# VH-VL binders against Protein ULTRAPETALA 1 (ULT1), part 5

Target 1, 237 residues: Protein ULTRAPETALA 1 (ULT1), of Arabidopsis thaliana (Mouse-ear cress) (q8gza8)
Amino acid sequence: MANNEGEMQCGSMLFKQEELQEMSGVNVGGDYVEVMCGCTSHRYGDAVARLRVFPTGDLEITCECTPGCDEDKLTPAAFEKHSGRETARKWKNNVWVIIGGEKVPLSKTVLLKYYNESSKKCSRSNRSQGAKVCHRDEFVGCNDCGKERRFRLRSRDECRLHHNAMGDPNWKCSDFPYDKITCEEEEERGSRKVYRGCTRSPSCKGCTSCVCFGCELCRFSECTCQTCVDFTSNVKA

## First folded at step 1 (VH-VL)

Design C10 (framework fv_gatralimab)
Fold by ESMFold2-Fast, scan of step 1:
Structure C10 (fold): chain C 237 residues (1-237), chain A 122 residues (1-122), chain B 111 residues (1-111)
Amino acid sequence: as target 1 above (237 residues)
Amino acid sequence: EVQLVESGGGLVQPGGSLRLSCAASGFTFSGYAMNWVRQAPGKGLEWVGQIRSKANSYATHYAESVKGRFTISRDDSKNSLYLQMNSLKTEDTAVYYCTSEYDFWSGYYDYWGQGTTVTVSS
Amino acid sequence: DIVMTQTPLSLSVTPGQPASISCKSSQSLLHSDGKTYLNWVLQKPGQSPQRLIYEVSNRFSGVPDRFSGSGSGTDFTLKISRVEAEDVGVYYCMQALQTPTFGQGTKLEIK
């Protein structure tokens, strides 16, 4: 904040001076407040960075974890991953700032004020209204016998099973959960060598031949795979 | 069928440079973290470094013994992993393996390549 | 760094006999997420390393059930209930709780 006429311009109205008083690395910009932040990974130790808080609720992190690290404008979730943290989707608890010399999780600070306000939308907030989802039977080949097994993508549970099978390069018939299928079983009835539909074509919108790029039916918030984490991080404010 | 094939090894003098490549097939390479692990002649395994996927901003981590000298990169369009080795020392003599992680947070290695030999000697 | 110590460093067994390898870490490998980041890797003579066990006791696909892993905290054991000729090689324990480190390796030979 500016002191008087002709003094340094800081100008941010985001937080009261007393709310930032004991935080380390405070730099007040025109439309943001910047503080020192970090994330501790048990595998790689502390990753130190700079966090900028905007009135829109946007949070941007510039990594300082390693001299020469060129990662900038990371979300807190992306910074949590970048730091090597094993637990995904816990950035409010795992990303910390220094207050009074102590590591304090973002969830315990005023820095999430605008983030929380922008995330506080009622169910009428536009969420994927008008988005079309196309789920068709998909096939996964057994790594032992080479035979295709059919997955019916009709429910969240069925999509989860297909998701897990596709993510496992060692998937085999005995891993099929609904039945005791072995490599001795014939290929799914109708013996199909080519998958139905198109493979994630961005030009195939609402077509019954397409596969879904991501939705709550086929992406899982509890899953730690990179695709599900990316979907969930992008959907969250 | 998952395969990892390393290449680019050879004989190089101390202070020299080499670039190793690892060609991946049989899995969705772009979704996996990749590692380099080396083994000096007659010795055990030593982790060299890691590169995360695009979902984790291509974050890289290195063993202290190679930090500042080695750089890991990847080209998802070519399903390829690279290790740029600069200022090579005799202690860097080893077979270099690329490895895929079981999942991006697991920290355990699913598949190992066949290895490529780097010899640093005059 | 976490130091991984294996015992014995070498052992010879007659085919059909059991084998046991110990691995000790300098600190607990239990993470706050409830997982213990201790893995086992096998390297057969003249071959690249191959996966064996993850998270203490889970066998990778294709690993015979004669292999079993157990342990908690800082003390871990790999057991082979009935050693076969193809089991010859060097077994490594590995921790991934922090910057990854391997044990020295245990060489398993046939008498």
Scores: ipSAE 0.000, ipTM 0.439, lowest interface PAE 15.2, mean pLDDT 75

Design C2 (framework fv_gatralimab)
Fold by ESMFold2-Fast, scan of step 1:
Structure C2 (fold): chain C 237 residues (1-237), chain A 122 residues (1-122), chain B 111 residues (1-111)
Amino acid sequence: as target 1 above (237 residues)
Amino acid sequence: EVQLVESGGGLVQPGGSLRLSCAASGFTFGDYAMNWVRQAPGKGLEWVGQIRSKAYGGTTHYAESVKGRFTISRDDSKNSLYLQMNSLKTEDTAVYYCTREGYYDSSGYDYWGQGTTVTVSS
Amino acid sequence: DIVMTQTPLSLSVTPGQPASISCKSSQSLLHSDGKTYLNWVLQKPGQSPQRLIYEVSNRFSGVPDRFSGSGSGTDFTLKISRVEAEDVGVYYCMQSIQLPTFGQGTKLEIK
């Protein structure tokens, strides 16, 4: 019974009760269904987490197995990498949920229903264009005043601006590429709440999958810095 | 330009303690899992333990022979890896190597330090 | 735990002749990701170990073409097509599919 609200508990409409009956860790939210999930690496064992399924087809994972882990709102692919399976790239088969006490791959569950629907396009030419837009904010500290300045990483050019700032040990507020600011400017109130990725909101899809470490967007083949050299020397293909 | 330099080895009596350090340079230290590998005089290589990068939880794993006695830690701000060795036994006598894992878990160890010698003897 | 067994434990080769080292694991090193987690490490006399081969057959940067790795599942081979004086040392196979274990080492000598 809804209170003085409206369409509250729309998450309860995502799946039938019988479809979730045997799953472990089921919690129904306002716009999502949450279940226990995990990913197994032979070298590192099981990484246990919580998976949230949204009607938009979005999938968000929050890691629970590692105390002190600051990863939040991971994509399944990012979670697969986080759990020690960087080379697998088969998250639909490698991320599992518990059904009837058994590990069952996501590919064999109803949990991908909305993901599959959202990835479908009427036109073959629009297939790749339906990919999610990743949002990420990173911060660079001023060498003079110690205040952090926000860089919004939404394009390769924006990633390059952040990359150049990170590579400068003498970076100052006057070097900020988006505006002329000084050390007298205060840090944006509340900006420190977003250290990496973006806060989830109705208009923002949330993303930690585009984090700089190991990210193709934030590594440049022409760059001679050690991080870019390390990435190109270690990445296959 | 990748370099790993171990230090802290020496002579210690059975039951004693030692702390080894590994200073890393030439790469983004915090992005890599790090390991300790040892070699007893005239014998082969033996894995001691691992510490994962912060992105993978910073978790540690140990060989059964050292579990409960050795502790691995890292300080990413100082580009340093540590091995705290307690309750040392004569069987712990070895050269201890600091190693870096390749970026992907299938890459094995791509760099090794020069080693530091630990001798446990009365 | 996975046991790695190397044969032979030592071999002596005339310069320019080929050498072959075998490595067997107690269980398959093939991961569900399709990769085989078998590596080779070289330790030259009086030096620290150095990287040689990863994922069965891939040479690390700087490793000469005369070195080649092959194998699958539980049986692996390291071959040197024409041994040079600088190749003297102990060769170790290593698995990294579980917590790492090494073979006993194979000592390669000239003469």
Scores: ipSAE 0.000, ipTM 0.430, lowest interface PAE 16.8, mean pLDDT 76

Design C3 (framework fv_gatralimab)
Fold by ESMFold2-Fast, scan of step 1:
Structure C3 (fold): chain C 237 residues (1-237), chain A 121 residues (1-121), chain B 111 residues (1-111)
Amino acid sequence: as target 1 above (237 residues)
Amino acid sequence: EVQLVESGGGLVQPGGSLRLSCAASGFTFSGYAMNWVRQAPGKGLEWVGQIRSKANSYATHYAESVKGRFTISRDDSKNSLYLQMNSLKTEDTAVYYCARDLYSEWYFDYWGQGTTVTVSS
Amino acid sequence: DIVMTQTPLSLSVTPGQPASISCKSSQSLLHSDGKTYLNWVLQKPGQSPQRLIYEVSNRFSGVPDRFSGSGSGTDFTLKISRVEAEDVGVYYCMQGIHLPTFGQGTKLEIK
């Protein structure tokens, strides 16, 4: 949720006009593009809904099956299940949009552009400058209070703080430069349940090291640890 | 400009109690561990105790000589540090200094002017 | 607890001459994090203690270059290359690897 180095996107900038020209139900919002979507099951036929695409890669579906439906803000996978395909796990193929009057699977559309970028970011080991990479939230235990402190790793400064904490066996959360959220805060305690894993896979078992082992954001030329030395040597060579 | 100002010292009978205060200014008090250090007349420095920041659950540590008799507390909303001294002994006679702890590594980078505690019959 | 022993207990120096103070700890001050937790504090006559050196050899901001700290393990030295009148006071070494303990102090006087 932290800004990706201050980049701001709005709905009108998500897709080119020609990319949306033949799609049914296009509405451009402040920070999303909305289109008509659906999923077909043998037993129940077509379930029609609205799909919102966000620059973060988030996809939200609002079912139109019943007014006041509690199934608003479904993920595509949840919508696939809701429509009667409970075990398919192929929502990219089974959720469709209408293009030129034809049902076209999401997997064959530009609508997954931001989703694909987001889901691949956290595993990307691109060493090029300016490369956008996904950094998983990491946790470091406080040696004094025994609580885990969350590191979001969205900027070089955040990666440095995490790197320093990982290298210090006596790390204390009082060394963390943020004074507004401590390991005793409800928000920090709650976040440990949700953000331990990678954003690509919330079911990830947790990360014990920086996921961008080849990334300049997570490596420091002045550091003498093996990982930083190896990275610096490889970049220099 | 970092400033620490102690108060509350005075003359007390053995077995009595005193509460010392330290008023902090010029920095984000809530983010720092704080210490009390004392100096008996004509003697060297002796560390008394520490209280850590909220990030470390206000954890306290005490010198063995005062453990069980002295209690350190803080009020971050008032930028103030306190030392509650109970069951005072003549050996507790000293100038008491408030000291800021850089990085909670016992690097006492700023010291107050001190407040004098005299325990005498 | 760790015992800190300073020698000498007092020094009398002519201005412009060097001074050297030794500090010995009863056990190593090298931590598993690679840092050596040995600090120096100065107390001038009638004044509060003031910061001088942290982590063996690092001068705090405002401390003149004529002050230098050195040492490792259990043996440490504070040196003043050219003593000035304002350097009069008591110098304390301190360990921070465990709960803090101070040396007994070394009094520096001008002849």
Scores: ipSAE 0.000, ipTM 0.391, lowest interface PAE 18.4, mean pLDDT 75

Design C4 (framework fv_gatralimab)
Fold by ESMFold2-Fast, scan of step 1:
Structure C4 (fold): chain C 237 residues (1-237), chain A 121 residues (1-121), chain B 111 residues (1-111)
Amino acid sequence: as target 1 above (237 residues)
Amino acid sequence: EVQLVESGGGLVQPGGSLRLSCAASGFTFSNAWMNWVRQAPGKGLEWVGQIKSKTDYGTTHYAESVKGRFTISRDDSKNSLYLQMNSLKTEDTAVYYCTTDEYYGSGFDYWGQGTTVTVSS
Amino acid sequence: DIVMTQTPLSLSVTPGQPASISCKSSQSLLHSDGKTYLNWVLQKPGQSPQRLIYEVSNRFSGVPDRFSGSGSGTDFTLKISRVEAEDVGVYYCMQSIQLPTFGQGTKLEIK
């Protein structure tokens, strides 16, 4: 079961042993700590999953709700939707872990330590391993109302949301998971002229413009666009 | 248990200023959207303003009746919510409640006890 | 702003009898996410408001099953199957699909 047995593990440095003592499903990987997690909906009950916490502040969830469920590498917000809480946008309180046999929301645990740090910190260089990276705000126009909406790009989750919005020709501001914005809301202030993001191709087979070509926050291993593929293939070169 | 305790209300002259505070406990304040709601004597509830969590950009929204005069802010390190009220009018006389929105706009989960603001000459 | 209109504005009920309050919105409260952002709030005499119902029909923690919410689009109803003395107070409907607005309130009294 433990594929990293016998090797020095970076993940063991993320949290103190006592901080993980009573959590269920604890596994320490090379660059992450994994715990059992879940999300409860009023209609469908509990969806059980595994949560991986990375030093960059990234959070990835693999769903274990049913045999044959192949949802993998979900963001906490995507897992919240998958679990039947589609637009709650409250994953910090709706995704829970088991501590001492009790369901405890992520917001009340140490597991958000690195996520919280990544949401506000900037770094000068990607050469620093695990360094926090600062991106400028980017804007995406709503396909329905034409108003521009702001993406702050401070975490991998925010970069993923922007990446997906840029690749979606039918994106609407009501799809913005962090805020309940409708087309009636006032346009956000900012520069209109230059946006960076993925290719206009819905298939993302190539990317001619990306937020940051060398940034670990804006590359995604599950993305098939050429920029993400190239960066992932060469990240250790 | 969840507790919200408002303070800072009092008697103030028209055109004056007042700052309300709300001390929160029993939940993870930094992740909650927070709201101010007021109730004039013998009248119904009126929403005043909202501030989102820092993860949701810390954005603020205001009722048209107070826009430009009131400013909402929060201090997550102190689990506190604030309402700075400037250029007060007699129509601002009300009990002011702070309330939590832990489900991102699904409604106001918990309410404080309220603090009374009276604007009178 | 979305206008919320409640009827009746007051009602008196004999204990054990049912009560019904209507709420109408000037626009649909159905969001593109499939959720309908209608809430019911209760304020008992001399007390702070408290959450009663959210997303049309979901009872908040501690709310008795004699309370039920229903409706869709712009037309909503709150029902109390058997009114008890502790139910006295003012009931408000509230939309949260846009910047929040409340109905005028319905005062429930015991005969």
Scores: ipSAE 0.000, ipTM 0.395, lowest interface PAE 20.7, mean pLDDT 74

Design C5 (framework fv_gatralimab)
Fold by ESMFold2-Fast, scan of step 1:
Formats: sequence, C-alpha cells, structure tokens
Structure C5 (fold): chain C 237 residues (1-237), chain A 124 residues (1-124), chain B 111 residues (1-111)
Amino acid sequence: as target 1 above (237 residues)
Amino acid sequence: EVQLVESGGGLVQPGGSLRLSCAASGFTFSGYAMNWVRQAPGKGLEWVGQIRSKANSYATHYAESVKGRFTISRDDSKNSLYLQMNSLKTEDTAVYYCARVYDEGSYYYGMDVWGQGTTVTVSS
Amino acid sequence: DIVMTQTPLSLSVTPGQPASISCKSSQSLLYSDGKTYLNWVLQKPGQSPQRLIYEVSNRFSGVPDRFSGSGSGTDFTLKISRVEAEDVGVYYCMQSIQLPTFGQGTKLEIK
C-alpha cells in the first residue's frame, strides 16, 4: 500500500526475513513475495502452486497441479475451485503454505497481512454466504380462511414475509404464494416445541414474534413496529 | 431469481406527463423500500426519489430537482412500483431505473438490485 | 445535500495492473450507530448499474475479491488489485446516510 508520502513498499520490504523463516519456495521479487502453496481435495489430493503476495493486498496464484496446466494468475478462491473444491469458499483455511515441512493454512500465516489491511472494517467477513439462521417455524392466522399458515424462517426473505404477515391485523393467506407457506388442517406445531435460537443477539429482549432473542436476519431497520423498534433499541443499547 | 423490470418510457412534449412502472419478482416486494434513479445521456447517476414500505407508512422522499412534479407510489398486491412524472422538462430526459434498497437488520444501505431501465425523452 | 466528489474522473490501466479511485464526501458518513454509509456501484458499458460494495468495504455476492473498499469519515478509496477487461465501466460512490447522492463517476478504461 501507499504510505502518507505515496511510496509503495518493495518486495524485499513486505516481510522481515524472520517472518519468512522456514517457508518453502520463498522468492522475493520487485513488488511481491512468492512462496510455495497448495490446496488439498478428497478426489485429487494435493494441487501445488506458487503464491505471490503484493503490498496492495493482492494474492496471485500460478497453478502447478499438472504438466501443461494453463491456469495462471488465479485468485485464491479460483485456485480453490480449480483444485477440486468448487463450493468450499474457504480459501483462507483451505489454501496452505509449507512452514517447517508442515502444511499451514493461509489464515494462520503472516502472508495475509496486506490482504487483511486492504479488507479492514468488513463487518460481514465472517458471514457464510447463503447460511441460514436457525429459527423455529412460526404460524400466522389467516383472517379469511381461519387457517394458520406455516413460515419456515430459513432466509431473510422468509423472515420478511413472516414479519409483514405478523404486522398486518387483516393478513390473508391469499395475498401470498404458498411456496414457503403451508397449512395442513392437522399440522403439529412440533417445530415450535424446540427452541432453535439465534446466535447473533442472545441478549436482545425485543423479539416477540419468534423465540430467539432477535437477530438482524428477522428484524428490519426501516420498520416502526414495536418488535423491530425494541430490537433496534436493545441491540444499539 | 430476483428481478425488476421497468416500463412506460417514451417521447413526451415539455409540460407533458408520463407514468413509469416497475414490476418486481423473486422476492417479498412489500418488505422493501424502493428507489428511482435516472441517468441523462452521457451523464452520471442521479437519485430521483424513494418510497418506504407499509411499515413506514409508505413515506416518500424526492430529490429537490423533481419535488412537486414527480410522485412515487406502489401497489404491493401487484408487486409494482410507479413514478408519476408531471410538468416534464427537457432536463428530465434520461434512462429511469428502479432499484431495491439493501438493508441488513438495523442498517439501511444503498441499492442491491437494479432494473434494466426505461428511456424517457422530453422533446418538442 | 451531501456532495460526493470522485477523483480521477477517468483513468486508463494496463491489464493486470492495479487501479485506485478516491471518493470524498462533504460531510462525515459515519452515523451514530457506528456504521459508515458509503457504497460503490459499477455500470458497465451499455448495461444497468450493478451492486459492488456496501458499508465502505463489504463486497456483495458475486463481486470478485480483487475489488476492495476502504476509508472512514469523509475519505474513501476503491481499489482493484488486478484490472481485467470485464472491469471496464464507470464506478460511482454513493452515500446513504441521508437521501442518496452519487459521485460524478470515474470511467475506467484498459490500454
């Protein structure tokens, strides 16, 4: 990165000699440090490559997995996919370097120093994409047919659908598609019998529509209902 | 699949009126605040206005350049957003986009889903 | 209204080299909730605007990790570590702490 004077750091200044001690494949370039890296998959075993670390925080991988492999200048995520881990999306843990003869994940090395600096203040860096917050299923009574409709609360859209239904005293199930809402005449409320919770705000006391202590998945900043207001007030303290 | 599709653009004379529509699909439209954003030929993006969800009483806000002339409305039962444009000026010539507000719990951010745009030309 | 000022207004980058775009706001974008309401939007030639970054440094899903945002208060930077042909377009910063306003845009070209 550029300092206050605009000066870029050279490759020889990226890491101290001591920090690179016992790493395999170390080569210092003009604006990068290169090391041996790899990624292990169950199907193909170890894919070996070369990793270059730049002062901008950029990470560039050149694959050496097979003779004639044309994959060059891959991102760590692309290399993880190339190595046979297409859906993992955990390259910081799955891409390794050799230190003292042992495979060490990038997340436990100094090599992510500049990457982390360029990515600072990412409030959602630990959030798995598509991961669902575990909530119990909820039911909302229809004012037209009198049946209770089941809401699964497995995604933000499902939580928003439920939140809107709860906030509408004249809610009718005919206003919403049944893709995620089912009501069987003899539906057991088994999903309500076991608290599944929310791990994000266990101390929040604003949740009244589900048994979790509230979470950002099922509460909405633009909503003025008592439940959302209470959640927002309690979370912000 | 989350999608926004605008329609209703066309050629109008100065002082005329035009109504744009935006059809939403693939998400719970009623739970989101919505924006209108425009782009004049060869120019940058300009925010036009927004309408909040029912939970916030469908509150509307407008850019100063359109205040009093444009009105935003929505019909949640039809998953549709509207922009009524009155007293049109040559300066209103632009591609008009609808866009969904991105929020994360107690935090309101910009826009995460954009429509394909509809062209409005104000010319005599 | 909060005025958003971008520099440069255009830049040309050799393929594989980094690019940096600055954005300054006329007022702090840090709100009392501890969040900074600065976003980045990309418009590729002939296409609709598309999401890029929210809350200074958070990439939306599908955005390559070569894009990074940083900054605080009134000074923000968007960096592209290794510019590719698909990155050509106009980049806009946008504030959402008040009614939205966009920067004038920065056109990125490759050659």
Scores: ipSAE 0.000, ipTM 0.430, lowest interface PAE 15.8, mean pLDDT 75

Design C6 (framework fv_gatralimab)
Fold by ESMFold2-Fast, scan of step 1:
Structure C6 (fold): chain C 237 residues (1-237), chain A 121 residues (1-121), chain B 111 residues (1-111)
Amino acid sequence: as target 1 above (237 residues)
Amino acid sequence: EVQLVESGGGLVQPGGSLRLSCAASGFTFSDHYMNWVRQAPGKGLEWVGQTRNKANSYTTHYAESVKGRFTISRDDSKNSLYLQMNSLKTEDTAVYYCTRHSDYDYWFDPWGQGTTVTVSS
Amino acid sequence: DIVMTQTPLSLSVTPGQPASISCKSSQSLLHSDGKTYLNWVLQKPGQSPQRLIYEVSNRFSGVPDRFSGSGSGTDFTLKISRVEAEDVGVYYCMQSIQLPTFGQGTKLEIK
């Protein structure tokens, strides 16, 4: 709409400009913010990389430690190990970013905001049991054939496809990749009537702790619907 | 006299990022869905993704091979389409084409000349 | 994904002789609206792709009448009645009933 403003990207809503101002290597992607990061080992010195922070709380590192290094989509713990720290147990303290020209551990930065929030929003998060992501299947009716299509809300991208389908009054299943539909017609009806909970727990029968209302996977910063606006406002620092 | 011109291609290392642009002229860009299609050297055509028009809320769809790594965006005020490519792999080496469609019956006309992306160490 | 399979992958033809390319889809391309969403695309050497045929048998403007498409359901054919030197290139079938997928391509050469 505004002549001088480009298209708004989801990544631009993750952090305030002031929070990123003094960080090195800042690049804003579609659904992430990227910064320069590294990990120091006494034996090998500094390994330099790029860290991407996603609204889901996912953290991905692409290694630039050595020319020709093809390590991609490393977790911070895997990057700590890759960098020469064979015991990968303190990545929040050992992986650093550059702020004001100084190495600052991730644990002392705003970059863990969504990582911490994703754990807080899952009612079954437990150190003994491990973190649980609370998602369930949703269904959208096709305006052309009338068939209900299953969306499995397990990733940011899958939630995005569902959100877009719900917002499109003329949505047609012919626009939906077939490989995104993984269930039979009988399974769809059975699941919708009987199993309302998350697929990560086969014993869950739709308890309220499995409802996906409070996570970044199902809410989008660029969306103007009341639910997305409310969630985005509540997550903001 | 409809024209699409891609730019931004080049040589990039595995794991790197690159942003492609497509400049449209000769038609009402804001009315049309826009697509990216690629072709690896000596291989066939592969659809990469699409962005719909404003009437369809600028929704985007992607091929499985690029999901989570590529992002399509557009700026209707500048008649421009973009492809942000992250976490590039050697298999992403291809000529990338920008192409228009006005309806699902009338896919892919015109095509741009393409811009070459080479992912190599 | 709907898988599109073309045969042959390569074809050499003497000028003036006919050529035929087959395309098979893993699922029916017939929609409830009565249309069959099968397209043919041509890429000439060193050029960008160009569209040839939509909805199985309809030629786009400027496509010579020597090109014809036929078929139904999952089995489709593109025929060139009298191949000319300018017809050299790679031919792709493409489904548009879902998000698009292409066949592997058929390279047409002159003997």
Scores: ipSAE 0.000, ipTM 0.365, lowest interface PAE 22.5, mean pLDDT 73

Design C7 (framework fv_gatralimab)
Fold by ESMFold2-Fast, scan of step 1:
Structure C7 (fold): chain C 237 residues (1-237), chain A 122 residues (1-122), chain B 111 residues (1-111)
Amino acid sequence: as target 1 above (237 residues)
Amino acid sequence: EVQLVESGGGLVQPGGSLRLSCAASGFTFSGYAMNWVRQAPGKGLEWVGQIRSKANSYATHYAESVKGRFTISRDDSKNSLYLQMNSLKTEDTAVYYCARGDLEYYDAFDIWGQGTTVTVSS
Amino acid sequence: DIVMTQTPLSLSVTPGQPASISCKSSQSLLHSDGKTYLNWVLQKPGQSPQRLIYEVSNRFSGVPDRFSGSGSGTDFTLKISRVEAEDVGVYYCMQGTHYPTFGQGTKLEIK
């Protein structure tokens, strides 16, 4: 094949051509559709970026104001905070796309179709399942056994565990409770319900760029690492 | 009115010590990174060091020429910035300015003090 | 450290004529946050340095529009469209992308 590393065509099936008509920055990838997006804050004006929509319901934003930064895979909520709307938490209304030259909130577009479908299929209590922040699973290689261990980034505590593992060059899975990190076959099969790892590239098994630098969930005011210090500094006026 | 006023300069012999102060007024001092910049007689501007805000744990950074000899500190309750200079050399002779800036937010040194003169001579 | 090199080191202009000062950095000043922290500072004779331009081309409040900054990467320029007597002094470029460093300064004088 001429294509490198299994180029997929499923992105062309996510939306009908007419549904993407007049949207700016439309690019159809292997497993995603990409459009131009942005968020406006009174203090900083327009922050422009690119939004990728995946069939899993995942939404990933690449900020164009910081080329090559670790914030390349922001959630819409993290992008809202990054753009200067730290306390708003209304990303469906505050993140917009360009349709016919006009800013249109995500809540008024077809782009939330898969996100909404994923949310509706919550089978447990709304309080315990529906209140979780949208994050993805990440992987950290064990220094002892060499296997990649799955970290779920759904709560602040789970993000802290991943954050600490990423900062430890001698991290070992034996130092963590087995129930907090999983690589069992049943979890692998469960990846259909929760997308496992980074959706941007089939070759990505989890990396530092998958951690949401601009997201308060993944950053801690009490932490002295440069990433947490920079986040805390940057959310101030 | 926004002001920075330096004090504490004077004549000192090589190997001596001196402490400079900078009094800030008219703005929320605690929110800003603060800098010291010096200018030797007839020469250009040289950055000496900075101290960040409490949000960044008062992290300090220094120019290589002064590292290990100079210490920057601040007292946010008094709106004051300090520069402790030890093991002074004749090459440290300069006018010392304090300046307000936040390099992470694209803010330049937008407020400068009047300067205080330090002369290191035998 | 990033080395900042200004040219010329001195210039004399007739009042009303334009002046141009170049500033070159030893490496790109584009920060990971997407901003270029290149600033211009003016020091008038016998006075403290004063703010002029921040982030390449933005004038501080109170700076006349005859001053303009431009550039990207490693090459930057400060232009004064019509030099006035009050513009005499030493102009410094300064980078804030890494630990701050200044150019040598350019002395502007009236003929």
Scores: ipSAE 0.000, ipTM 0.377, lowest interface PAE 22.8, mean pLDDT 73

